# VH-VL binders against TBC1 domain family member 23 (TBC1D23), part 28

Target 1, 182 residues: TBC1 domain family member 23 (TBC1D23), of Gallus gallus (Chicken) (q5f415r38to219)
Amino acid sequence: QLPADLRAKVWKIALNVVGKGDSLASWDGCLDLPEQSIIHKDCQELIDRLSVPEDEKSVLLLDIESVITFYCKSRNVKYSSCLGWIHLLRPLVHLRLPRSDLYNCFYAIMNKYIPRDCFLKGRPFHLFRLLLQYHEPELCSFLDTKKMTPDSYALNWLGSLFSYYCSTEVTQAIWDGYLQQA
Short names: E, the ipSAE of ESMFold2; O, the ipSAE of OpenDDE; V2, 0.75 times the mean of E and O plus 0.25 times the DockQ between their complexes.

## First folded at step 17 (VH-VL; framework fv_imvotamab_arm2)

Design d4 (from a2 with heavy chain L99F; at its last look DockQ between E and O 0.73; V2 from the best seeds 0.00; counts 0 for: pae E 2.8 > 2)
Fold by OpenDDE, look of step 17:
Order: structure tokens, then C-alpha cells, then sequence
Structure d4 (fold): chain C 182 residues (1-182), chain A 120 residues (1-120), chain B 112 residues (1-112)
């Protein structure tokens, strides 16, 4: 586990985002996606769960909402609460990064650690089933009888880089090791 | 020494495809943007776009969006600029340059340039 | 897009005399984090551009001290205190605060 004061630096290096710059530099800051209310709600809930000073909450909220909104706009993807993206941001906000770094880290994680098409009925979950069938055929058969597809239980795991069921402290410890192995 | 070496001059006809290259060396290729800049004969510099080789994040100028494709192969530390169908108006010198966006916001170093001539 | 306007278009200068180039942006180049990503480039005849100044006033490595940059917000200036023969070429300002990145139209410095 990394010391708290070094975590931001180490994670930025590990994710190779130190020199990537500010992707939001020219963004107009418009928070106007069709699903903006859901984004806002999830961001607010995240902030409410964090021990952030009251005078910093509004700024942090704007930052994380901007990060998600810009990500969706720039990549032409739709936000959904079930994807678990907000859980990716939870350990990142504890790093107290400027908005530019926050986005870069989020982007890097989404690109490098979250499988492509990581949503319900996505391809990664078909592959996961095949792997399960090979390594644990009895378990796979059992789950099939229960009509439990991998995306029904593993989306939260993979989509959040295993942060969904973990506290911030545990997640940080996991990511400390995981990001440095890359 | 940090340097960018570009592919040689090209002479093409309208309608032909083209892919020119820019190879970086002497630095961490995946940690800096590579930008492409056009300079038409006797004219100024025009930013076309840039790519971050690590994750292939690519940015285009609106003027060049859809007109060219910027790509990179980090395994050989090379960036590319390509056209699917050249026009006579694409005749220009094309420079690649390393862009330090994170700290300084500068282009350095620059490639030697690739002259592209498109004529019937 | 940010429009960068350079003046003059041409600057004939006597050897040993000073030269001054102006660059104006259509809007502020101050990033929300406080930095101003304004650079000056030199392009000698038949050569690629070369970085001279970054962040308004910082000389790049190897750049002679006769070159200096100044300015703030939307108005920037490149000065050459004593023009030498090797300084002949076209000078460009560039902003990297806003996308898309944009260059000035260039100023040609030549010897009278």
C-alpha cells in the first residue's frame, strides 16, 4: 500500500497521464446531456458519501460531473448508473487532483482496464462465460440453470475495476498493486 | 537525442491514397503527443491534429476532421498521417512535432518535414 | 477557433537593430488553471519550425538571450534586441490553451 501523499503521483505515472494535458481546456462546460439528471444524481451521491469539507463539495461535484459529461460527449456514449463509472471516480477524487488529471486518470482507466463494451449483454461477458465453462464447467452449468449470465453479476466487478463492493481504502490498496503491475 | 524522422517526399495524383510516417526516438514515445502541422507553399502553419500514442487518443482540427486520419504504432514509435483520396489542394509540406501538453504546451522537436505534391 | 493576429507581416531590419513582433489573440489565452500557453516559433528558410519561447516569456534551451517574450491575456510581443543574420526567417506565435491549436499568420524578418 502506497503512502497517501505519494499515491497521486504514482497512479499518474502508472497510468501514463503525466504529460497528457487538459482535454477539457476548450470545453464550454455545458452539462446538458439527455441523461444529465442521472449523472448529477450519481455524482451528488458520491460526494455525499465522501468526507469532503463543505466548502469544497460544490467544486468537486462540478469537476466529477464535468468529467463524466465530457467523457460521454467526446466518445459519443450514453451514461448509465448500472455501468459503475461513479465507483471508478471514488478512489480518484481522494487524490485531490485538478480536473484535468482527474479526467485523464478516468479516461486511462476506462481505456486500459475496463473491457470494451462492458455493458449488459456485452461481448466481454460472452467471453467470460466461455472461460467459466472451461475452468469451472459445473459452476457454469449451475449458473445456466439459474439463468444467471455473467453480465448479471460481473458487470459490477469489471465495470468498476472491483471497486463496487469495496471501501475506498480497500480499493486504493488494490489499485496500488494493480496499477503498478502494468 | 530526441528526434523525429519523417518519411520522404511524395508525388501523387488526385484521387490516390497516401500514408506518411513520423518516427520518434530518444524519448518515451508513449508519453507525449505527436502533432501534425500543414504548411502550404508560401503560407503559414496550420495545426491538423495530434495523437497520444499510449492510448491512441486523437484530436483533430475542425478543418481537418474527416479529411485525414492520424494514427500511431507505439511498438515502432511511429505516427502516421494518411489520406484516402488526395486533392491538388493537399499539396504542402507536412511536419510532425512532439507536443508537451502536460507542462509546457510546446512543440519540440520537429520533424524535417514531408513534402507532398499532388498534381494531375 | 482562436484567431491569432500577428503584426507586422514583414519586418525589414538593419543588422544590429532591434525588432518587435506583436501577436494578438481573439480571446484570453489564460487557462483556467492560471497558465498561458503562448509560444513563439522561428522558421528559417528551408528549415522546419524551431521553438524559441514558451509560456509567454520563457526561453527554450539553446535560444540566445537577445530573444525575449512578454505579454498577458490577449496581447503578446516577441523582441529581438539585436538582429543577427541568422535571425532571418518567419516567426509564428502559437496558442495551445484552446482547441484547436492555432498559429499566427507569421512575421517575416529580413535584413535591409
Amino acid sequence: as target 1 above (182 residues)
Amino acid sequence: EVQLVQSGAEVKKPGESLKISCKGSGYSFTSYWIGWVRQMPGKGLEWMGMIYPDDEDTRYSPSFQGQVTISADKSITTAYLQWSSLKASDTAMYYCARFDYGEYGWFDPWGQGTLVTVSS
Amino acid sequence: DIVMTQTPLSSPVTLGQPASISCRSSQSLVHWEGNTYLSWLQQRPGQPPRLLIYKISNRFSGVPDRFSGSGAGTDFTLKISRVEAEDVGVYYCMQATHFPLTFGGGTKVEIK
Scores: ipSAE 0.606, ipTM 0.869, lowest interface PAE 1.1, mean pLDDT 94
Fold by ESMFold2, look of step 17:
Structure d4 (fold): chain C 182 residues (1-182), chain A 120 residues (1-120), chain B 112 residues (1-112)
Amino acid sequence: as target 1 above (182 residues)
Amino acid sequence: EVQLVQSGAEVKKPGESLKISCKGSGYSFTSYWIGWVRQMPGKGLEWMGMIYPDDEDTRYSPSFQGQVTISADKSITTAYLQWSSLKASDTAMYYCARFDYGEYGWFDPWGQGTLVTVSS
Amino acid sequence: DIVMTQTPLSSPVTLGQPASISCRSSQSLVHWEGNTYLSWLQQRPGQPPRLLIYKISNRFSGVPDRFSGSGAGTDFTLKISRVEAEDVGVYYCMQATHFPLTFGGGTKVEIK
């Protein structure tokens, strides 16, 4: 709905990161986490599914791997594929942001719009439960009979719900609308 | 008027905890970093760290990492600097300052300072 | 950490005469985007610091035009064209290109 270059500016303003600057400036660029091969694999899978020129893929791979790696280092968080972070990154990657802006947007989304305990410790995600009850009451009832907590099934459903089941342009439009409400 | 107002002077003993505050007004508190700067008696300025209040992204100087905690409560436009266990060497003037790290990279305004004295 | 070295440590100056303060960094302060995040601060006796110059040469709002900044890369200079009595204090350079943010050691400007 928005042109891509205008969308990037709107997202940075809505996420309130225009004034945040280069948060990666303190990082030496080392991709040396114990789980680094898992991070690399997930990033490679994302890149392989993108429709971008081959000469841009290696730069983009380094960007998203750097964002994940530095976030884990700065927050003392262990990366896991089931956290769904790749799905949050997908619409951001299509904005063609510099690495520092990509990091700032990712950090803002993780810390403002997704409960810390839902992603870090698996705490209940009550907004997700309300959305599930509104849109999929039969599934919500089934999950309640199995005594599954909403935060146990949120990783693929909320973090990736729009990215996995929708095209990138549709996912960006949904995020455009969501961010404009805030 | 854009200003930062810090909490009053503190006199403490070694081993005590302390939390000092910096309240911002007259600007969009969440759109700027708040940094903390130490000035030991008769000495220059030392950057301790900073926080972006909107998403709580916090950066520490390596010299101060693990020594202090920087936090913010954006609902009351206030940043904090906290020690769990003060040492006599923590005796200093502590300033907060707004930092525009985005396109500009400068500190303005500065708070009036909070003198912390740690003595037996 | 980037070391910021200021010279001189003390600059006694006759009223109305110019003053010049040097700041040298241990590494280039040119950011990958092209900007150089070097600032100059003034701390008058008994007061908090205040911003004078940002990004090498831009005067902050309300700063008299007798203050000017120049330099590039690793070498930077603050000049006061005509020192006034109100200019007494300590001047610091500060870099924000690299983390951690670091200050120079300060230069005290005094009237002789």
Scores: ipSAE 0.394, ipTM 0.719, lowest interface PAE 2.8, mean pLDDT 80
ESMFold2 (binder alone), look of step 17: mean pLDDT 94; pTM 0.959

Design d5 (from a2 with light chain W32Y; at its last look DockQ between E and O 0.63; V2 from the best seeds 0.00; counts 0 for: pae E 2.9 > 2)
Fold by OpenDDE, look of step 17:
Structure d5 (fold): chain C 182 residues (1-182), chain A 120 residues (1-120), chain B 112 residues (1-112)
Amino acid sequence: as target 1 above (182 residues)
Amino acid sequence: EVQLVQSGAEVKKPGESLKISCKGSGYSFTSYWIGWVRQMPGKGLEWMGMIYPDDEDTRYSPSFQGQVTISADKSITTAYLQWSSLKASDTAMYYCARLDYGEYGWFDPWGQGTLVTVSS
Amino acid sequence: DIVMTQTPLSSPVTLGQPASISCRSSQSLVHYEGNTYLSWLQQRPGQPPRLLIYKISNRFSGVPDRFSGSGAGTDFTLKISRVEAEDVGVYYCMQATHFPLTFGGGTKVEIK
């Protein structure tokens, strides 16, 4: 486990985002997606659970919401609470990064560690089922009888890089090891 | 030594496709942006776009969006600029340059340039 | 887009005399984090551009001390204290604070 004061630096290096710069530099900052209310709600919930001074919460909220909104706009993807992106941001927010780094880290994680099409009925979950069928055929059959597809239980795992069910501290410890292995 | 080496001069006709290259060496190719800059004859520098080879994040100037395609192959530390259909107005010197966008916001080094001539 | 305006367009200079180039941006180049990503480039005849100054006033490696940059916000200046023959060329300012990156129109420095 990394010392807290070094985590930001090490993660930035591990994710190779040190020189990537500010993607939001000229963004108009408009928070006007069709699903903006949901984004705002999830971001607010995250911030409310943080132990930060009250006067800092508004700034953090704006940063997080901006990161998600810009990500959605730039990639032409729709936000959904079930995807678990807010859980990816939780350990990143604790690094106290500037908005530029926050976005870069989020972007890097989404690209390098989250499977493509990681949503309900996504291709990764079909592959997951095949792997399960090969390695654990009895379990796979059992789950099939229960009509439990992998995306019904593993989306929260894979979409959040295993942060969904973990505390921030545990997540940080996991990511410390995982990011440095790359 | 950090350097960028570009492909040779091109003479093409209108309507033809073209892909020019920029190979980087002497540094971590995946950790810096590669930018492309156009310089028409006797004119100034125009930023066209850039690519981050690590994840192929690509940014274009609005003026060049849809006009060219920027790509990279990090396995051979090479960036590319390509046209699907050249125009006479594409006649220019094209430079690639390494960009430290995050910390300093400067281009260094620059390739030697690729002269593209488009004429009927 | 940020418009970078350079003056003068041409600067004939006597050897050993100083030269001064101005660059004005249409908007402030101060990033919200406090940095100003303004650079100066030199392009000698028949050569690719070369980085001289970054972040307003920092000389790049190998750049002679006769080159200096200054300014703030929207107004920037490149100065050559004593122009030498090798300084002949076109000089460009460039901003990387805002997307898209933009260059000035260039200033041609030549010997009288």
Scores: ipSAE 0.755, ipTM 0.902, lowest interface PAE 0.8, mean pLDDT 94
Fold by ESMFold2, look of step 17:
Structure d5 (fold): chain C 182 residues (1-182), chain A 120 residues (1-120), chain B 112 residues (1-112)
Amino acid sequence: as target 1 above (182 residues)
Amino acid sequence: EVQLVQSGAEVKKPGESLKISCKGSGYSFTSYWIGWVRQMPGKGLEWMGMIYPDDEDTRYSPSFQGQVTISADKSITTAYLQWSSLKASDTAMYYCARLDYGEYGWFDPWGQGTLVTVSS
Amino acid sequence: DIVMTQTPLSSPVTLGQPASISCRSSQSLVHYEGNTYLSWLQQRPGQPPRLLIYKISNRFSGVPDRFSGSGAGTDFTLKISRVEAEDVGVYYCMQATHFPLTFGGGTKVEIK
């Protein structure tokens, strides 16, 4: 739909982050959260699944771990694997953005498109489960077997669930359409 | 035509709360940081912090972390600086300014200033 | 925090004569992407600050060409080639390369 090098520019414009600049300048770079080992493990698992040259994986790992770490510090929130942030980051990593742009895009998505009440069980995500069960009953049954409630997968329903079943190329095409719609 | 218009001067007692405002016009309010700068009587400029109104990303100078709250309401293109409990040492002129942090690293324009006086 | 040291603290000048203001940072202001985010501001008596120069040497829109900026790394200079009455005020350097953003202490320019 979009040439690969243009896609990154379009996402930055659509997310309104072109003017944010070096968002990591306020951070000392320390990966020292109490839950840091969990963050590192999840980032390593994401990187290991990527189809990128081995010499690029170390840089990407540090970038992704830094993004999650600084987001947790800047928002004063605790990271948990069940939040699904890793799956949301996968299509962003394929944009090949500098670390600060990656953070700015992640921050914008989290604060503009992910409801702050997404961890609450209730009406906002129950409707999505009903739609999922109507259209993808086998997937819905599988998620129930893994004890994944609507609240637990609302953060990832476009990116993470599709990333689980779909290629990165397809996931990016879906995001291209979603961001264009917004 | 790009303007930042601040709320009027305030006279308060120690311990009182206060919220002052900075309304932007003539530009895309959500596409720039808004910074707050303190100038104590007869002194220089001190950067307090900034907010990116579109996603409410907020940064504080270490000297002001926990002392004030910076916020914005993008629906009315307004940024705020807020104290929960004023001290006499908060007596100063407070400026808001638009920051182009992405390319130029400059403050332009500046608001006219809000004089805050805190005395017993 | 990056300390920005300005000299002189006060600069009385004869109308029509040059003025030169120095700003020194405690650390290089070259951003890792190559730009140096050093600005000069003017604050006239009773007024808010006003942008004069950005990225060391670029004059902001509407700033007269008698104002010029120069420097690199940690050492920067603002020059006024011919001081006019409207130039009276306090001049600040400011850096946005590093967090937190910091200002110099100011240089007061006066007509003597």
Scores: ipSAE 0.409, ipTM 0.726, lowest interface PAE 2.9, mean pLDDT 81
ESMFold2 (binder alone), look of step 17: mean pLDDT 93; pTM 0.950

## First folded at step 18 (VH-VL; framework fv_imvotamab_arm2)

Design e1 (from a2 with heavy chain S31D; at its last look DockQ between E and O 0.76; V2 from the best seeds 0.00; counts 0 for: pae E 3.5 > 2)
Fold by ESMFold2, look of step 18:
Structure e1 (fold): chain C 182 residues (1-182), chain A 120 residues (1-120), chain B 112 residues (1-112)
Amino acid sequence: as target 1 above (182 residues)
Amino acid sequence: EVQLVQSGAEVKKPGESLKISCKGSGYSFTDYWIGWVRQMPGKGLEWMGMIYPDDEDTRYSPSFQGQVTISADKSITTAYLQWSSLKASDTAMYYCARLDYGEYGWFDPWGQGTLVTVSS
Amino acid sequence: DIVMTQTPLSSPVTLGQPASISCRSSQSLVHWEGNTYLSWLQQRPGQPPRLLIYKISNRFSGVPDRFSGSGAGTDFTLKISRVEAEDVGVYYCMQATHFPLTFGGGTKVEIK
């Protein structure tokens, strides 16, 4: 596991976003998508599960909502709660990154590590199972015992990278290990 | 030595397509934006847009949005600028430049330029 | 878009004498994290631009110490303490704080 004060730096380096800069500069700041109320609700649910001071909640909520909103605008993607983006954002939020770094990390994860076709089409991710088998063979055996096909758990993993099924501390440890091997 | 080497000068007719290239060497190509800058004859510099080759995040100046396409192939450390239908007003020198957007906000190095001439 | 206004448009200077170029932006160039991403470029005749100064006042590697930058907020200055023949060319300020990135209109420095 990485020391907490180094984790943010290691994640930005491993995701290769240090040189990307203020990618939010091209955004007009408007939270005006047709699905904005759904985005707000999902962000509020995430914030409600965090142990942070109330004043920090409003700033963090705006950061997360801004990241999702601009990503949807930048990629012409319609937001849906089923995409699992909140679970991908949860470990990143705990890094307490500036909003632009948070966006850059989210963008990199979405475009380098989670193929978009797997989210939208429900397709199996056989490469994910191979990586899981290589690094966590006992978890693979457990999932097979529960009669879960690679399609079913790969879809949930691709939408959340274990965030949906694991605590924040465990999720960050898994990400630390995964990114160290990238 | 850190270098950006651009493809050679082009002479084209209005309506023709064109794709010019910018090959980076001597540095980690995926760690920086590559920007494109136009200089019309006798005029100053105009920023056209940029691409982050690692994840292909691409941004355009509003003045050039929809008029050109910026792309990159990180496997051969090359960025591209292309037109689907050239106009006579596209006659200019085109530079690529590496942008250090994350720390310094500078363009360095610059390519040698590609002169594009569009005339009948 | 942030407008970058340079003055003078042309600066004829006797060899060995100073030159001073001003750049004004239509809005503050202070980024929300605190840096000011104002650069100065030199374009010698027939050559691509090259970086001289970044973040207002920092000299890029290999740039002679006769070049200096100063300023804050919206007002910036490039000074050449003693103009040499090789300094002939067009100088541009550029901002990377705001999107889109924008350049000044240029200042031609010439001898005699």
Scores: ipSAE 0.339, ipTM 0.706, lowest interface PAE 3.5, mean pLDDT 81
Fold by OpenDDE, look of step 18:
Parts: structure tokens; sequence; C-alpha cells
Structure e1 (fold): chain C 182 residues (1-182), chain A 120 residues (1-120), chain B 112 residues (1-112)
């Protein structure tokens, strides 16, 4: 586990985002997605759970919401609460990064560690089932009898890089090791 | 020594496709942007776009969006600029340059340039 | 897009005399983080561009001290205290604060 004061630096290096610069420089600053209210709500909930001074909450909220909104616009993807992006951002927000670094780290994680099409009935979960069938055939058969598809239980884990059910501290410890393996 | 070496001069006809290259050496290729800059004969510098080789994040100038494709192969530390269909107006010197966007916002070093001539 | 306007277009200078080039941006180049990503490039005849100054006033490695940059916000200046023969070429300002990155039109420095 990394010391808190070094975590930001190490993660930035591990994610190779030190030289990326301000990715939001092309953003028009508009928070106007069709699902913006949901984005705002989820971001607010994240901020409410943080132990930060009240006067810093508004800035953090804007940063997080900007990161998600720009990501959606840039990638032409729709935000959904079930994707677990808020949980990805939670450990990053604790690093107290500038908005540019926050986005770059988020983008890097999304690009390198979150499977493509990580949503309900997505292709990654078909592959996951095949892997499960190979490595744990009895378990796979059991789950099939219960009509439990991998996306029903693994979406939250894979989509959040295992942060969904973990505290920020535990997630950080996991990521400390996981990100440095790359 | 940090270097960018570009592919040789090209002579093409309108309608032909072209892909030129820029190979980086002497530094961590995945940690810096590679930008492409056009310089038409006797004219100034024009930023075309850039790519971050690590994750292939690519950004284009609006003026060049859809006109060219920027790509990279980090396994051989090479960036590319390509046209699907060249025009006479594409005749120019093309430079690649390393961009330290994170801290300094500077281009350094620059490739030696690739002259592209498109004529019927 | 940010428009970078350089003046003059051409600067004939006597050897040993100073030269001054102006670059004006259509809007402030101060990034929200506080940095100003304004650079100056030199392009000698038949050569690729070379970095001279970054962040308004910082000389790049190997750049002679006769080159200096100054300015703030939207107005920037490159100065050559004593022009030498090797200084002949076209000089460009560049901003990287805003997307897309943009260059000035260039200023040709030549010897009278």
Amino acid sequence: as target 1 above (182 residues)
Amino acid sequence: EVQLVQSGAEVKKPGESLKISCKGSGYSFTDYWIGWVRQMPGKGLEWMGMIYPDDEDTRYSPSFQGQVTISADKSITTAYLQWSSLKASDTAMYYCARLDYGEYGWFDPWGQGTLVTVSS
Amino acid sequence: DIVMTQTPLSSPVTLGQPASISCRSSQSLVHWEGNTYLSWLQQRPGQPPRLLIYKISNRFSGVPDRFSGSGAGTDFTLKISRVEAEDVGVYYCMQATHFPLTFGGGTKVEIK
C-alpha cells in the first residue's frame, strides 16, 4: 500500500497520463446531456459521502460532473448509474487531482481496465461465462440453472474495477497493486 | 538522444492514398503526444492533430477532421499520417513533433519533415 | 479557434541590432490552472522548426540568452538583443492553452 502523499504521483505514472495535459481544453463547458440530471445526482451523492470542507464540495462536484459529461460527449456514449463510473471516480477524487488529471486518470482506467461494451448483455459477459465454464464448470452449471447470467453479478465488479463493494481505502490498496503491475 | 525520424519524400497523383510515418527514439514513446504539422509551400505552420500513443487518444484540428487519419504503433514507436484520397492542395511539408502537453506545452523535438507533392 | 496575429510580417535587421516580434492572441492564453502555454519557434531556411521559448519567457535548453520572451494574457513579445547571421529565418508563436493548437502567421527575420 502506497503512502497517501505518493499515491497520486504513482498512479499517474502507472496510468501513463503524466504527459497528457488538459484533455478538457476542447470542451465547451456545457453540462447539457439528456441524462445530465442523473449525472448530477450521482455526482452529488458521491460528494456528499466525502469528508471535505463544504467550500470545496462545489468545486469537486463541478470537476467530477465535467469529467463524466466530457467523457460522454467525446466518446459518444450515454451515462447510466448502473455502469459504476462513480465508483471508479471515488478513489481518484480522494487524490485531490486537478480536473485535467482527474479526467486523464479516469479515461485511462476506462480505456485500459474496463472491458469494452461493459453493460448488461454485453460481449464481455459472454466471454466471462465461457471462462467460468472452463475453469469452474460446476459453478457455471449451477448459475445457469438459476438463470443467473454473469452480467447480473459481475457488471458492478468489472465496471467499477472492483470498487463497487469496497471502501475507498480498500479500493486504493487494490489499485496500488493492480495499476503497478501494468 | 531524443529523435523523430520521418519517412522520405512522396510524389503522388490526385486520388491516390498515402501513409507517411514518424519514428520516435531515445525517449518513452508512450508518454508524449505526437503532433502533425502541415506547412504548405512558402506558408506558415498549421497544426493538424495529435495522438497519444499509449492509449491512441487522437485529436484533430477542425480544419483537418475527416481529411486525414492519425495513428500510431507503439510497439515500433511510430506515428502515422494518412490520406485516403490525395488532392493537389495537399502538397506540403509535413512535420511530426513530440508534444509535452502535461507540463510545458511545447513541441520538441521535431522530425526532419516529409515533403508530399501531389500533381497530375 | 484562437487566432494568433504576429507583427511584423517581415523584419529586416542590421547585424548586431535588436529585433522585436509581437504576437497577439484573440483571447487570453492563461489556462485555468494558471499556466500560459505560449511558445516561440524558430525555423531556419530549409530546416524544421526549433523550440526557443516556452511558457512566455523560459528559454529552452541550448537557446542563446540573446533571445527573450515576455508578455501576458493576450500580448506577447519575442526579442533578440543582438541579431546574428544564424538568426535568419521565420519565427512563429504557438499557443497550446486552447484546443485546437494554433500558430501565428510567422515573422521573417532577415539581414539588411
Scores: ipSAE 0.757, ipTM 0.898, lowest interface PAE 0.8, mean pLDDT 94
ESMFold2 (binder alone), look of step 18: mean pLDDT 93; pTM 0.948

Design e2 (from a2 with heavy chain T30N; at its last look DockQ between E and O 0.48; V2 from the best seeds 0.00; counts 0 for: pae E 2.5 > 2)
Fold by ESMFold2, look of step 18:
Structure e2 (fold): chain C 182 residues (1-182), chain A 120 residues (1-120), chain B 112 residues (1-112)
Amino acid sequence: as target 1 above (182 residues)
Amino acid sequence: EVQLVQSGAEVKKPGESLKISCKGSGYSFNSYWIGWVRQMPGKGLEWMGMIYPDDEDTRYSPSFQGQVTISADKSITTAYLQWSSLKASDTAMYYCARLDYGEYGWFDPWGQGTLVTVSS
Amino acid sequence: DIVMTQTPLSSPVTLGQPASISCRSSQSLVHWEGNTYLSWLQQRPGQPPRLLIYKISNRFSGVPDRFSGSGAGTDFTLKISRVEAEDVGVYYCMQATHFPLTFGGGTKVEIK
């Protein structure tokens, strides 16, 4: 619904990160986590799915790897491939944000919309369940039958199903609508 | 009117804990960093760290990392600075200030300050 | 850390005469996006600091015209064209381009 350059500006406003500034200024740029090779491989896989010139891939790879690395350092968390962060980053990467804005948006989404192992009804992921129900009603019904809460599958499901079954344009349109309501 | 109002002066002994507060009003508290600045008696200003209340992103000056904890409660538009174990060298005036890190790079407004005195 | 060096440390001034305060940074304060986040603060005796000048030369709201800022890169100046009694206090430069945020050591302005 939105032109790509305007979409990036709208997302920063909706996520309330315009005032956050250059949040990467405090980081020395070192990619030295014990799990760094795993982060690199997951980022490479994401980059391989993008239709961009080869020289732009190396810059984008560094941006994504830097965002994940600094987030892990800043939050004192260990990265794992099953967290699905790569799939969450895909729609943000297509916004073509500077690295600091990419980090600010990722941080805000992780803290405001991705609950930490909460299983209660009425959680922020209820909207995700409604989107799932619209696009994959049989899968949503199956997950309800197995008593899996939206929180238990939402991050990986957003990354996996929307990345594998939906185009980036469709995924961005869904997020545009979701962010406008929130 | 945009303002920051800090908690009152404190007199403490070494080893005691302390949590001082900074309440913001008249602006979107969640959309700006709140910074803490120390001024030791007769000395200049030292930036201690900052917090972005909306997502609780917290940054510390290397000189203060591990020595204080910065936090915020956005439901009551209040930021905090706390020590688990005060030292006599913590005797100082402590200011909070709103930082516009995204556009202007300025501190405005400043709180009135909280004088912390740590002596036996 | 970016070192901000202010001179002079003390500036006694006759009422109505000018004052000039210099601030030098150990590295350029030009941010990669183009702005220079250099501010000047005033701290009157017994009061918190207050903002005077931002981005080198812009006066903050309510700051009188006698205050002006100038400079570029690493070398910055605050001028008071005619010092008044209310201008007594300590003046600090401050940079927000680099992490951590740092202040100059201060310049005390007093009436002779």
Scores: ipSAE 0.457, ipTM 0.750, lowest interface PAE 2.5, mean pLDDT 82
Fold by OpenDDE, look of step 18:
Structure e2 (fold): chain C 182 residues (1-182), chain A 120 residues (1-120), chain B 112 residues (1-112)
Amino acid sequence: as target 1 above (182 residues)
Amino acid sequence: EVQLVQSGAEVKKPGESLKISCKGSGYSFNSYWIGWVRQMPGKGLEWMGMIYPDDEDTRYSPSFQGQVTISADKSITTAYLQWSSLKASDTAMYYCARLDYGEYGWFDPWGQGTLVTVSS
Amino acid sequence: DIVMTQTPLSSPVTLGQPASISCRSSQSLVHWEGNTYLSWLQQRPGQPPRLLIYKISNRFSGVPDRFSGSGAGTDFTLKISRVEAEDVGVYYCMQATHFPLTFGGGTKVEIK
């Protein structure tokens, strides 16, 4: 486990975002997605759970919402609360990064560690089922009888890089090791 | 030592294709931009574009958009600049440079340059 | 695009005398995070460019203290307190605050 004061630096290095710069520099700053209200709500909820001074909450909220909004716009993807992005951002927000680094880290994690099409009925979950069928066939059969598809139970885990059910501290510890791997 | 080493001088004819290279060493190649800068004979510096090797994020100057292709092979820590069809007006010195766009926004180091001469 | 205008175009200087180069941007180069990505480069004859100053006034490693940068917003200045023979070349300002990155037209420093 990394000391808190070094975590940001180490994660930035591990994610190869040290020299990336401000990816949002050319963005017009418009928070106007069709699902913006949901994004805002989820971001606000995250901020409300943080132990930060009241005068810093508004800035953090804007940063997080901007990160998600820009990500959606730039990649032409739709935000959904079920994707677990807020949980991905939670440990990053604790690093107290500037918005530029926050986005870069978020983007890097999404790009490197979150499977493509990681949503309900997404392709990764079909593959997951096949893997489950191979490694745990009895379990797979049991889940099939219960009509429990992998995305119903694994989306939260995979989509959040295992942060969904973990505290920030535990997540940070996990990520300390995981991000420094290879 | 942080270094960028560029490929050798090129002499081409109009219409020919060309790909020049810039190899980085002595630093984390995937964590910094590689930019390309054109300098026509007796003229100033022109930013052409840059690539972030880690995720291959590529950005072009509007003046060079569609005129050249910037790419990178991070496995060999090399960036490339290529033309599909050279013009006489492409005659210039081409520099690659590492860009730390995070904290400093500086170009350092610079490659030694690749002279491209296009003539019929 | 941000237009970087350098003056003068040419600066003939006597050895030991000071030189001053101005760079003006068409828009503010202050990033929203507070940084100003204004750099000065030196290009000696037959050589690639070399970084001298970054973020307006910070000397890069190995750069002599006779070089200094100043300015804010849209107006920037590179000063050489005492020009030496090795200072002959073309100097460029560069902004990286806005995309696309842009260079000044260059200022040629030569010895009288």
Scores: ipSAE 0.849, ipTM 0.927, lowest interface PAE 0.5, mean pLDDT 95
ESMFold2 (binder alone), look of step 18: mean pLDDT 93; pTM 0.949

